# VH-VL binders against o46895, part 44

Target 1, 223 residues: o46895
Amino acid sequence: MGSNKIKNLVQYEIQDFVSLNKMDTKSHDSLNLNVSKKSRYLLHRVLTNQLINNRSGNACTKTRSEVEGGGKKPWKQKGTGNARAGSSNSPLWKGGGVTFGPKPRTFSNKTNKKERLLALTTALYLKSNNTKVINLDNLDFTNLKTRDLVIKCSNLIENYKKDQKILFVAEPTASGLWRYVKNISNVDLIYTTGLDLKKILQAHHIIFTCKALNDVKEVFNEQ
Below, E stands for the ipSAE of ESMFold2; O stands for the ipSAE of OpenDDE; V2 stands for 0.75 times the mean of E and O plus 0.25 times the DockQ between their complexes.

## First folded at step 24 (VH-VL; framework fv_izeltabart)

Design w2 (at its last look DockQ between E and O 0.03; V2 from the best seeds 0.00; counts 0 for: pae O 13.4 > 2, placed apart)
Fold by ESMFold2, look of step 24:
Structure w2 (fold): chain C 223 residues (1-223), chain A 125 residues (1-125), chain B 111 residues (1-111)
Amino acid sequence: as target 1 above (223 residues)
Amino acid sequence: EVQLVESGGGLVKPGGSLRLSCAASGFTFDDYYMHWVRQAPGKGLEWVGEIYPSSGWTDYNEKFKSRFTISLDNSKNTLYLQMGSLRAEDTAVYYCARESFTLEFWGPGYYFDSWGQGTTVTVSS
Amino acid sequence: DIVMTQSPDSLAVSLGERATISCKASQSVDYSGSSYMNWYQQKPGQPPKLLIYDASNRATGIPARFSGSGSGTDFTLTISSLEPEDFATYYCQQSSDWPYTFGQGTKLEIK
């Protein structure tokens, strides 16, 4: 899948995050996005592979360096299972670390880099009417409050509904934004070094920084 | 409660034009592919085309592409079918339909889970 | 375009009996282990109603007497014990490639 793609130019109006109501005449940027003609099938396959791989990766990252901590564990292995017919348990116990939790599984589903990239550009195109680009250059982080960020998001997004998910896409050097985004339950952030198809598809609104938009142009040049 | 209500059908002469509307309610309009499907009197169903409201992506059955345009107004949750250069064979009931695809329902299967009542277009001299 | 051919065009069956409708696609409608084949019921003056999606899954609220089967190019809709409300026209539809296409329809009549 992906042999049938169409290049689409998407234009974005750039808004100053501090002064949103200011007219942004002549301030625009754009992306050339390759879009799969069979977008639904591509997105389903790539997302399914991501969910399988994330399950494997998430299990691995949770078990390293004993970051679990805590003196009380709610789970023990005991022979108190269901007494109905069909149960059989071996007394052989092999383990390491603190628990006998499930091991990560290797999964057969993999996608190549080109296919994942096409899925990302396809997803961004499908969300293009709900995507905004902001300039953060004038933002003073020393006086920014979480409430101010929420208000600015509500003013940026037409007909905003508070239960809608917002995804920021930012350059890796924008760590100041993360400090505020992490405190808002319906807002998430990804960096251009780690574009995530699931988060893009789950977001109702996407907000790029200008710098992030430039970064993704380089990423998408590989197509 | 999902509702799709078509309107704008009527009698028109060959070579004329009509714009059909489909008012959508009870769901997030931006999340779903929307379609037009038609049915000539006593005949089967024929897919006309689709639009994805969150991008403006359209695709058409090629036999209609030169004469029909699908568009939308997101502020009104309304889908349009602009029909031009109408011919007698365009006489049909025109249905608006919602496709099942969303990210929350990301499984395989792309089918029309909701249909409007249809609006009748008659092209006759 | 994928041509969908239903068989028969018309079928007369007694109440309580089984009805079987076939649909043949001009090329495979399978992708990644799924068959992109749907079935709709339509009564006069009404829009189509989804019965079966992905060849074999019943839509919500559809009675268990409706079942679908098949893969690749050959598909079947079965109604195991006909009820009076089942007399209608049935359409298969593929969603694997554009344009989406429908079969010509099978009219199910009471005998």
Scores: ipSAE 0.271, ipTM 0.649, lowest interface PAE 4.9, mean pLDDT 78
Fold by OpenDDE, look of step 24:
Structure w2 (fold): chain C 223 residues (1-223), chain A 125 residues (1-125), chain B 111 residues (1-111)
Amino acid sequence: as target 1 above (223 residues)
Amino acid sequence: EVQLVESGGGLVKPGGSLRLSCAASGFTFDDYYMHWVRQAPGKGLEWVGEIYPSSGWTDYNEKFKSRFTISLDNSKNTLYLQMGSLRAEDTAVYYCARESFTLEFWGPGYYFDSWGQGTTVTVSS
Amino acid sequence: DIVMTQSPDSLAVSLGERATISCKASQSVDYSGSSYMNWYQQKPGQPPKLLIYDASNRATGIPARFSGSGSGTDFTLTISSLEPEDFATYYCQQSSDWPYTFGQGTKLEIK
């Protein structure tokens, strides 16, 4: 490993999502995470780039040439007592064009793929103490209610507080889970295909599915 | 009309066990979370635990987790509280309660909208 | 656990007068603009009866003279004009976090 990376093995307790506190349903898994020695710097940079890239950049003002009207000189050049004016679209006039105003632009900040991955693994490592892994094999999504999901989360997380953010990380095929998460303000769901650094960092608690954890392992091991 | 009727209370010696029942009528357990709440003589209310009807999942006050077990028989529409290793401090009126909730985008609110009359448990030598 | 503290422990009020009971939580019971506080009335030999849920909503069948207010850690139950049937013990209860916890109760007595 490079001089700026540390490999850490993080162990997770796997819990059955249906039975939750049953001791016999608990197992353990692990994840190897690369951690940056310059974690704050890296996380900040990658996060900032993410935020920059999320900007729409659609702000638009019209210049004097883009404003309608202004074809006729407002008044004669001399003899009016007024200041000279060439067009009613002048930026000096109310309703005129804007000089050096915002124009649509693309906000883009390139982030190295390796740095992005390192930031993600670092963030996950930092959140490891607040990360749970759940087994969904026994969960029937067809009969699941939003209320049930909230209760399960509250039981899964020690000292659960309703104002704390919970981030679910699931496999792409767990699409049914979204139906029950979408209406809960403090719960968010991301898929392994789109790990979001911002959401990981903002989460008070992270809940991985077993399958999601495996997906992440595969991705991280390829690095 | 929603009715909850507790039974099974009585006199028991310290270290003994007792099973309380709560028969529900006017609604089905599948739609509601059910709770046990107790009240010692002349004292306030203490939450014991809850059960979720669809899965049978339970949650307990940590104080009672090792000694008390909540179960549900949907076919009989009856809620149970199995109490073990009873102590004098467990002397109380035990209530079953139905939990209702509101679900909004900001999260659910919970409240007990229906209570049984309670059954008295006395633990004494 | 969230500790609920009511004040006063007992309150003597005359018929037709206003009664105010306070409940303080050891931590906020609010979430995204909602307060997870409930109030119950209990008469001797009877189970608790829901009065107010989510801090300010009257339960079905509860007279308009009962009202709840507050947010965060401080909540108040108000009875605008006491009726004979209102003399009972009142409990606040938080449903923000598990385990659910109740206040110690406030006994409302006739003066």
Scores: ipSAE 0.000, ipTM 0.482, lowest interface PAE 13.4, mean pLDDT 86
ESMFold2 (binder alone), look of step 24: mean pLDDT 90; pTM 0.931

Design w3 (at its last look DockQ between E and O 0.06; V2 from the best seeds 0.00; counts 0 for: pae O 6.2 > 2, placed apart)
Fold by ESMFold2, look of step 24:
Structure w3 (fold): chain C 223 residues (1-223), chain A 125 residues (1-125), chain B 111 residues (1-111)
Amino acid sequence: as target 1 above (223 residues)
Amino acid sequence: EVQLVESGGGLVKPGGSLRLSCAASGFTFDDYYMHWVRQAPGKGLEWVGEIYSSGSWTDYNEKFKSRFTISLDNSKNTLYLQMGSLRAEDTAVYYCARESFTLEFWGPGYYFDSWGQGTTVTVSS
Amino acid sequence: DIVMTQSPDSLAVSLGERATISCKASQSVDYSGSSYMNWYQQKPGQPPKLLIYDASNRATGIPARFSGSGSGTDFTLTISSLEPEDFATYYCQQSSDWPYTFGQGTKLEIK
């Protein structure tokens, strides 16, 4: 695996989101991205493991809910002529001895940290020609309406089509963006504290904030 | 409805250049890997290289890295192969092909699910 | 490069009989629980047509008489009952590592 990495410098023009001029550049920044030469195999494996681990967590959650919920609630509520006697589904029997979390899956997640980071950087590189960086420092969220956000996105993105998915990647302190993004069906937001491989892969366009770009430089230095 | 049509082949002298085109219809590149594969007369198939639809990723069979360049134009839904310093050994039918894998849809495998009919390049004096 | 070696180079069998084509890879084409071996059929003057992907899965529209098997380095394409339209050259192809490589081909002639 280690010899199958390619390091790529990706440069971005930073645009002020308030003034928004796609042809005017204020400053530049860059991101060094490790890219797997076996990108499709890596992305498939990591995404599949992510989806399986999410379902395993849901299964554990449902198991905990079943224990807390106790016995058969529908049977108690409905008076049928054929009452069930001798059931072995006692809540006390099924509630005992369960360990927290799936032991083997917890170990697997720890082992895959470097693979997950390589998958994220690989995905970002594959999307790099459709990635823009904006500066939000002068944005007054109290004056921004959802319609204005859509218009600004359409001006940022060359040949924008309304059915294309847009993903914002923002710093955690940019929580004001969520209020606007949630109202737009083809736009989504992730924060640098919770980078999500599936959302990155599904995006047609990615928009970083300047602060988010700096955050991911630190995250990717762990590689 | 998916169709790939290659063009630009012909007779070229050694040391010359050609640019092949592959026009796609029935789908847009969006999220596909596109490939060039060639077949010399009476010989087997040889992978030339690939490009991801955004243009950010290319990779080549090392035999061709110095002489061939793959590019695409999403506004025209067209794939290109620029060939330089052509040699007699480059005489072949050149196919464009679409890989089944996309980043949005994980598909069961990595295979060429659509092929063009090919365009013939002949390199001779 | 992963070298793909097919055997035989050519094969003549009677209509209705079974044909078996082998493909050996110079190293394993297994990755993350899948075998990345594909089979194509090519008739004269036509592009290749996908038959089998990931060792054993038939492509859409491929008759049940075509089947693939194997893992690791050893793979087999089987045609259980030959029909006249099966006259063609068959190629195995690995997609586990770059460059993607093809076998040299097996020409199938119906006796």
Scores: ipSAE 0.360, ipTM 0.671, lowest interface PAE 3.8, mean pLDDT 77
Fold by OpenDDE, look of step 24:
Structure w3 (fold): chain C 223 residues (1-223), chain A 125 residues (1-125), chain B 111 residues (1-111)
Amino acid sequence: as target 1 above (223 residues)
Amino acid sequence: EVQLVESGGGLVKPGGSLRLSCAASGFTFDDYYMHWVRQAPGKGLEWVGEIYSSGSWTDYNEKFKSRFTISLDNSKNTLYLQMGSLRAEDTAVYYCARESFTLEFWGPGYYFDSWGQGTTVTVSS
Amino acid sequence: DIVMTQSPDSLAVSLGERATISCKASQSVDYSGSSYMNWYQQKPGQPPKLLIYDASNRATGIPARFSGSGSGTDFTLTISSLEPEDFATYYCQQSSDWPYTFGQGTKLEIK
């Protein structure tokens, strides 16, 4: 089968998170991203599968045999004027069992690993114009306040709006960042070990750490 | 108006090297994949390779990967094809071509929309 | 590599008549309902000119008498009524996979 992807190189401006406006703190990096030729289709498919897989499938109803009670025939077969009934647990009765009701099941739809990766890279490509890369090396997490983080984000992102979703992508070792991000309603954080297509697609802005970008490069280059 | 003008072709001995140029006008390379395609005399078209993003990304036909190098000079808006270890079978007209950049969310448009007039390379003893 | 095979190698057709050129790919060039097949026209001493892209779309400035059809592995270029300027060599090209590959060409000649 022919390739359903194209290769794209995306360049990012790297900014120091502490001194966002200093020219000397800016650099550039790049990321090779495979992009599906039919991005909408692939993204839809992979996203749908992700959503399907997230279903718990725990819905459970009791059949007539599983409902407590019953056993004795409610009345004799003939001579009562009532409809024939064999058990009080009949699905025809209030409180009876459910016929063909939901039972616990697993919702699973296997997605090809390559397709999943392609979807991720495609999504990142589509969000490339709204993606920033930051260097956290000079950031002191000890004295950082949540408010400060919001201010920094507002300075980092052009035309920042409070209702827009910001997704931080960080390396797993950036544990300090989570503490400050978790309480911001429009900001989410994911790690490179768990890139989430849904979150990427929902984000209006994406902020990578330099280390996260490098992690992603390694993963994508291995494919 | 989009224009591509190839140059640098000529006569070269087997084993020699040659550098072709493609001067582009009417657009910048930043948004486009640029390609080299060659055509041997009386033969069909053969894809040589591509370059994107000011030379940051290149891809080659495996046939030419060890001998040919594609590069860009953004300051000159010029595409290059460095050819080494030339063989008689490399005799061809070499075209530079622009690939459409219409990468939409739904994914249409992968074609060569603009071509140069070509430059002739003759490899002969 | 995807091998593109055109048929016929040469075709003689009279002015005003229909010409049909076939292109077969060694594997499908389709993805998600689209076909990554292009057609080019080349006249002697000139570079190729884009005619059709994505199997059935006419390029800008291309007359309506040119049409492309097909999917999967089988594609067709049709010229409904030949004009004098249409006599040239035509190439199909796939952009589904690297390396990009072309058909061997079909020379359209005046009968």
Scores: ipSAE 0.020, ipTM 0.566, lowest interface PAE 6.2, mean pLDDT 86
ESMFold2 (binder alone), look of step 24: mean pLDDT 90; pTM 0.931

Design w4 (at its last look DockQ between E and O 0.02; V2 from the best seeds 0.00; counts 0 for: pae O 13.0 > 2, placed apart)
Fold by ESMFold2, look of step 24:
Structure w4 (fold): chain C 223 residues (1-223), chain A 125 residues (1-125), chain B 111 residues (1-111)
Amino acid sequence: as target 1 above (223 residues)
Amino acid sequence: EVQLVESGGGLVKPGGSLRLSCAASGFTFDDYYMHWVRQAPGKGLEWVGEIYPSSGWTDYNEKFKSRFTISLDNSKNTLYLQMGSLRAEDTAVYYCARESFTLYYWGPGYYFDSWGQGTTVTVSS
Amino acid sequence: DIVMTQSPDSLAVSLGERATISCKASQSVDYSGSSYMNWYQQKPGQPPKLLIYDASNRATGIPARFSGSGSGTDFTLTISSLEPEDFATYYCQQSSDWPYTFGQGTKLEIK
C-alpha cells in the first residue's frame, strides 16, 4: 500500500479569525500530503474499521460455535450503499492468514498505523479546496458568545450554508474553543492528538489553527 | 436540474490538439468526481479519466495518460480535456459524466448518474 | 483491467416478449456483500442512461420491467415485457476497480 501513493503540496492562505472581513496582511503555509491512488477504496476500508472499533460489542469473546451457529452476520450492520463497501485489496483480506504469532483478542488490529495515516492525508487532500487556516491569537473567549462564533464562521466561509458541517482542528492547548463548539450542532472540534477520519470526511469545511497545521506537519511529513 | 454541457469538439488534423469543455450546473461541483468517457463511431464506451474538483486530483486510463490532460476552472464550474498529438483512432464522441460518489454520502455504488450530450471530435486529413 | 464480455452482441425480440442480456467479468466485482456492476441504455444520438446499479437496484424513474441479477463474475439484465422504446444498445459497466470498464454492448432490435 505504501508504494501506491503520490505526494502533493497543498498551500493555504492564513486568515485572522477576528478580522477576516478586513484582511490587513496575508501569509501562506503548506502541507505535503500523501494521496492514495485508490482513494475511495482506502477511505472506505479505514472508515469501516473505525466504525467496527467504535462498536461496543464483545463478538471477539464469543465462542467459535456461537458465532458460526447463529451469530449476526457482519453485513447486517453495514447499512446501505457502497459507501460501506471497500477495496478487494485490503491488507486484512490478503494477509490475515500468514501471521505466525496470533493475538486472539484483537480481531481488528491488522489495520496498521501507516494505512490510517495515509487515509487521513488522502481525505485532507481531497477536501483541500474547502480547508482554511486561521490565526486565533486575537480571539477573546471571555467576550465571545456562541452566536458570535456562528457569525464569524459564516463570514470566513464564502457561500456558507447554515446546515453545512464545520470541523475545527486545533492544538491541544486551545481548550477554550471547546466550550463554545460543544453546543453548536453543525460545528465540531478535534485536536491534533486525536485526528478522526469520520469527522474529516463528514465536514463540509475544515478550519485548522496555525498551530494545529504545524503540529500535523511533523506527523504527516515523517520520512 | 443537473446539467452537463460539453463543447469544443470539431475537425482536426492528425498531430493536432484540441481542448474540450464541460460546463456543470444544478449541483455542488466540488462534491463529485467528474469523468470523461468516449465512444468511437459504432463502438462501445471507453473511460478516459477522472478529476476531483475540490482538490484537483486526476487519474487516467493508461492508454491516454501521455497525451490527454484533465483540468478545471472552479470559478466557472467547468472541466476541460486537453488532447494532444491526436490520431485518427481518437475520433469519437466525448462525454462528460458525474459519478454518484461523494465524501458526504456513502450510498450505493460508483456509477455515472448524469451524462452530457457529448461533443464530437473528428481526426482526419 | 477487468474485461467485460456481453452476450449476445445483438438480439432480435418481438414486442411484449422477454429479453435477457448476459455480462461476464474477467474477475469478481464483488466486495463486502455488494456487486459493483451497473447497466446503461443508449439510444442513437443520445448519451448513456443509467438503468441498474449495484447489480440489482433500479435507478430512479426506470420501469419495473427492467431488472438485474447476478454476483461475482456473472450478471444478467432482464426486460420482462418489451416496449417499443426499449430497442436500444445496452452496456454493462464495472466500478469495483480502476480503470472503470464497459462491456462491448448488446444491440436489442425488433424481430
Scores: ipSAE 0.439, ipTM 0.699, lowest interface PAE 2.9, mean pLDDT 78
Fold by OpenDDE, look of step 24:
Structure w4 (fold): chain C 223 residues (1-223), chain A 125 residues (1-125), chain B 111 residues (1-111)
Amino acid sequence: as target 1 above (223 residues)
Amino acid sequence: EVQLVESGGGLVKPGGSLRLSCAASGFTFDDYYMHWVRQAPGKGLEWVGEIYPSSGWTDYNEKFKSRFTISLDNSKNTLYLQMGSLRAEDTAVYYCARESFTLYYWGPGYYFDSWGQGTTVTVSS
Amino acid sequence: DIVMTQSPDSLAVSLGERATISCKASQSVDYSGSSYMNWYQQKPGQPPKLLIYDASNRATGIPARFSGSGSGTDFTLTISSLEPEDFATYYCQQSSDWPYTFGQGTKLEIK
């Protein structure tokens, strides 16, 4: 794997703050992003690695030695008119073992941490026009109904379509948010502790909480 | 039967304050957004603000945000509009309205399905 | 703010005739598959009464002679055959964006 030197990083800032209150003055919360000029290649590599790593690798076939039976020679060596056979478990036989069949294995492909982060920042950059930041400070999750959340979220996205995916990015402590979004088919939630490149790329719209944005800022600044 | 009954209207001097009430019956506030809408004499309708009783969340027409406050008492099933720094232009019939909705997969559509009879506020020197 | 403009301001129509009221929004009031336009009827000394919601749905108890149509920025309220009780002021209202805004009203009078 040729050391593709990530050259020519560009700094971008994304900002789109929307209050949950309809008439509140929109403010801007910013996220600085390092973006690679080789964005497609990087995204592809990191995404592929993610997908590879998600493979279970549990496919399993039995070899001739692992198949039950086959202790008796099917017929004598000569004089039968049949082909020579040593065991009924031979891969040449129906019900026999499989030669060079799949065996359980681990699919692991290590991704450089810096590349992964750069891919994430690049992905967020690509989605910047469809990224909003919301303030949840005024929301009481204890009394919030799913309907209310949907109402609030729906107002954040213009011309929303059913087939559009919305990705919420929240802080880990926003445990209440999951309860409300879990039943919405086109809405997904990830936490700042587990930013998922695939989900970011698949999302049509991304909604950050203010706290999540801050968490992400801290992570990205540590690069 | 859904009923909304406004009260608290009257004559007030410019700069004064007035608190309007809207008593609701036949339904519980928790399921609906409640609104105030006013109508100046011989004029059209103007949206003042809204409250979501279950959360206490409020939103206002920017025109009124600094002067008007919407609140409610769930125990009394009553909606309030506290008006301050009243002006002659605030002379109007004030309606409380229940906002209902149709749920779509992309979000709700809203409409005012129930209105009170209104209470008249006159601001005059 | 979305500005709602009704036309005409007043309309004189005979009993049994069709009345058509137009409402134009300064911007689209559509969201996905719905148009968030509502129509209200108001008689003197009474509060507004919901007629049509989401552009084309009749409210409960509203006669079939009332119908709403339109999308985007152009909407129409139609009364197919006017009855004496239909002479009132009609308002369109958008619920697509806040603040909610109403048209200036159309007074329907008997010719």
Scores: ipSAE 0.000, ipTM 0.497, lowest interface PAE 13.0, mean pLDDT 83
ESMFold2 (binder alone), look of step 24: mean pLDDT 90; pTM 0.928

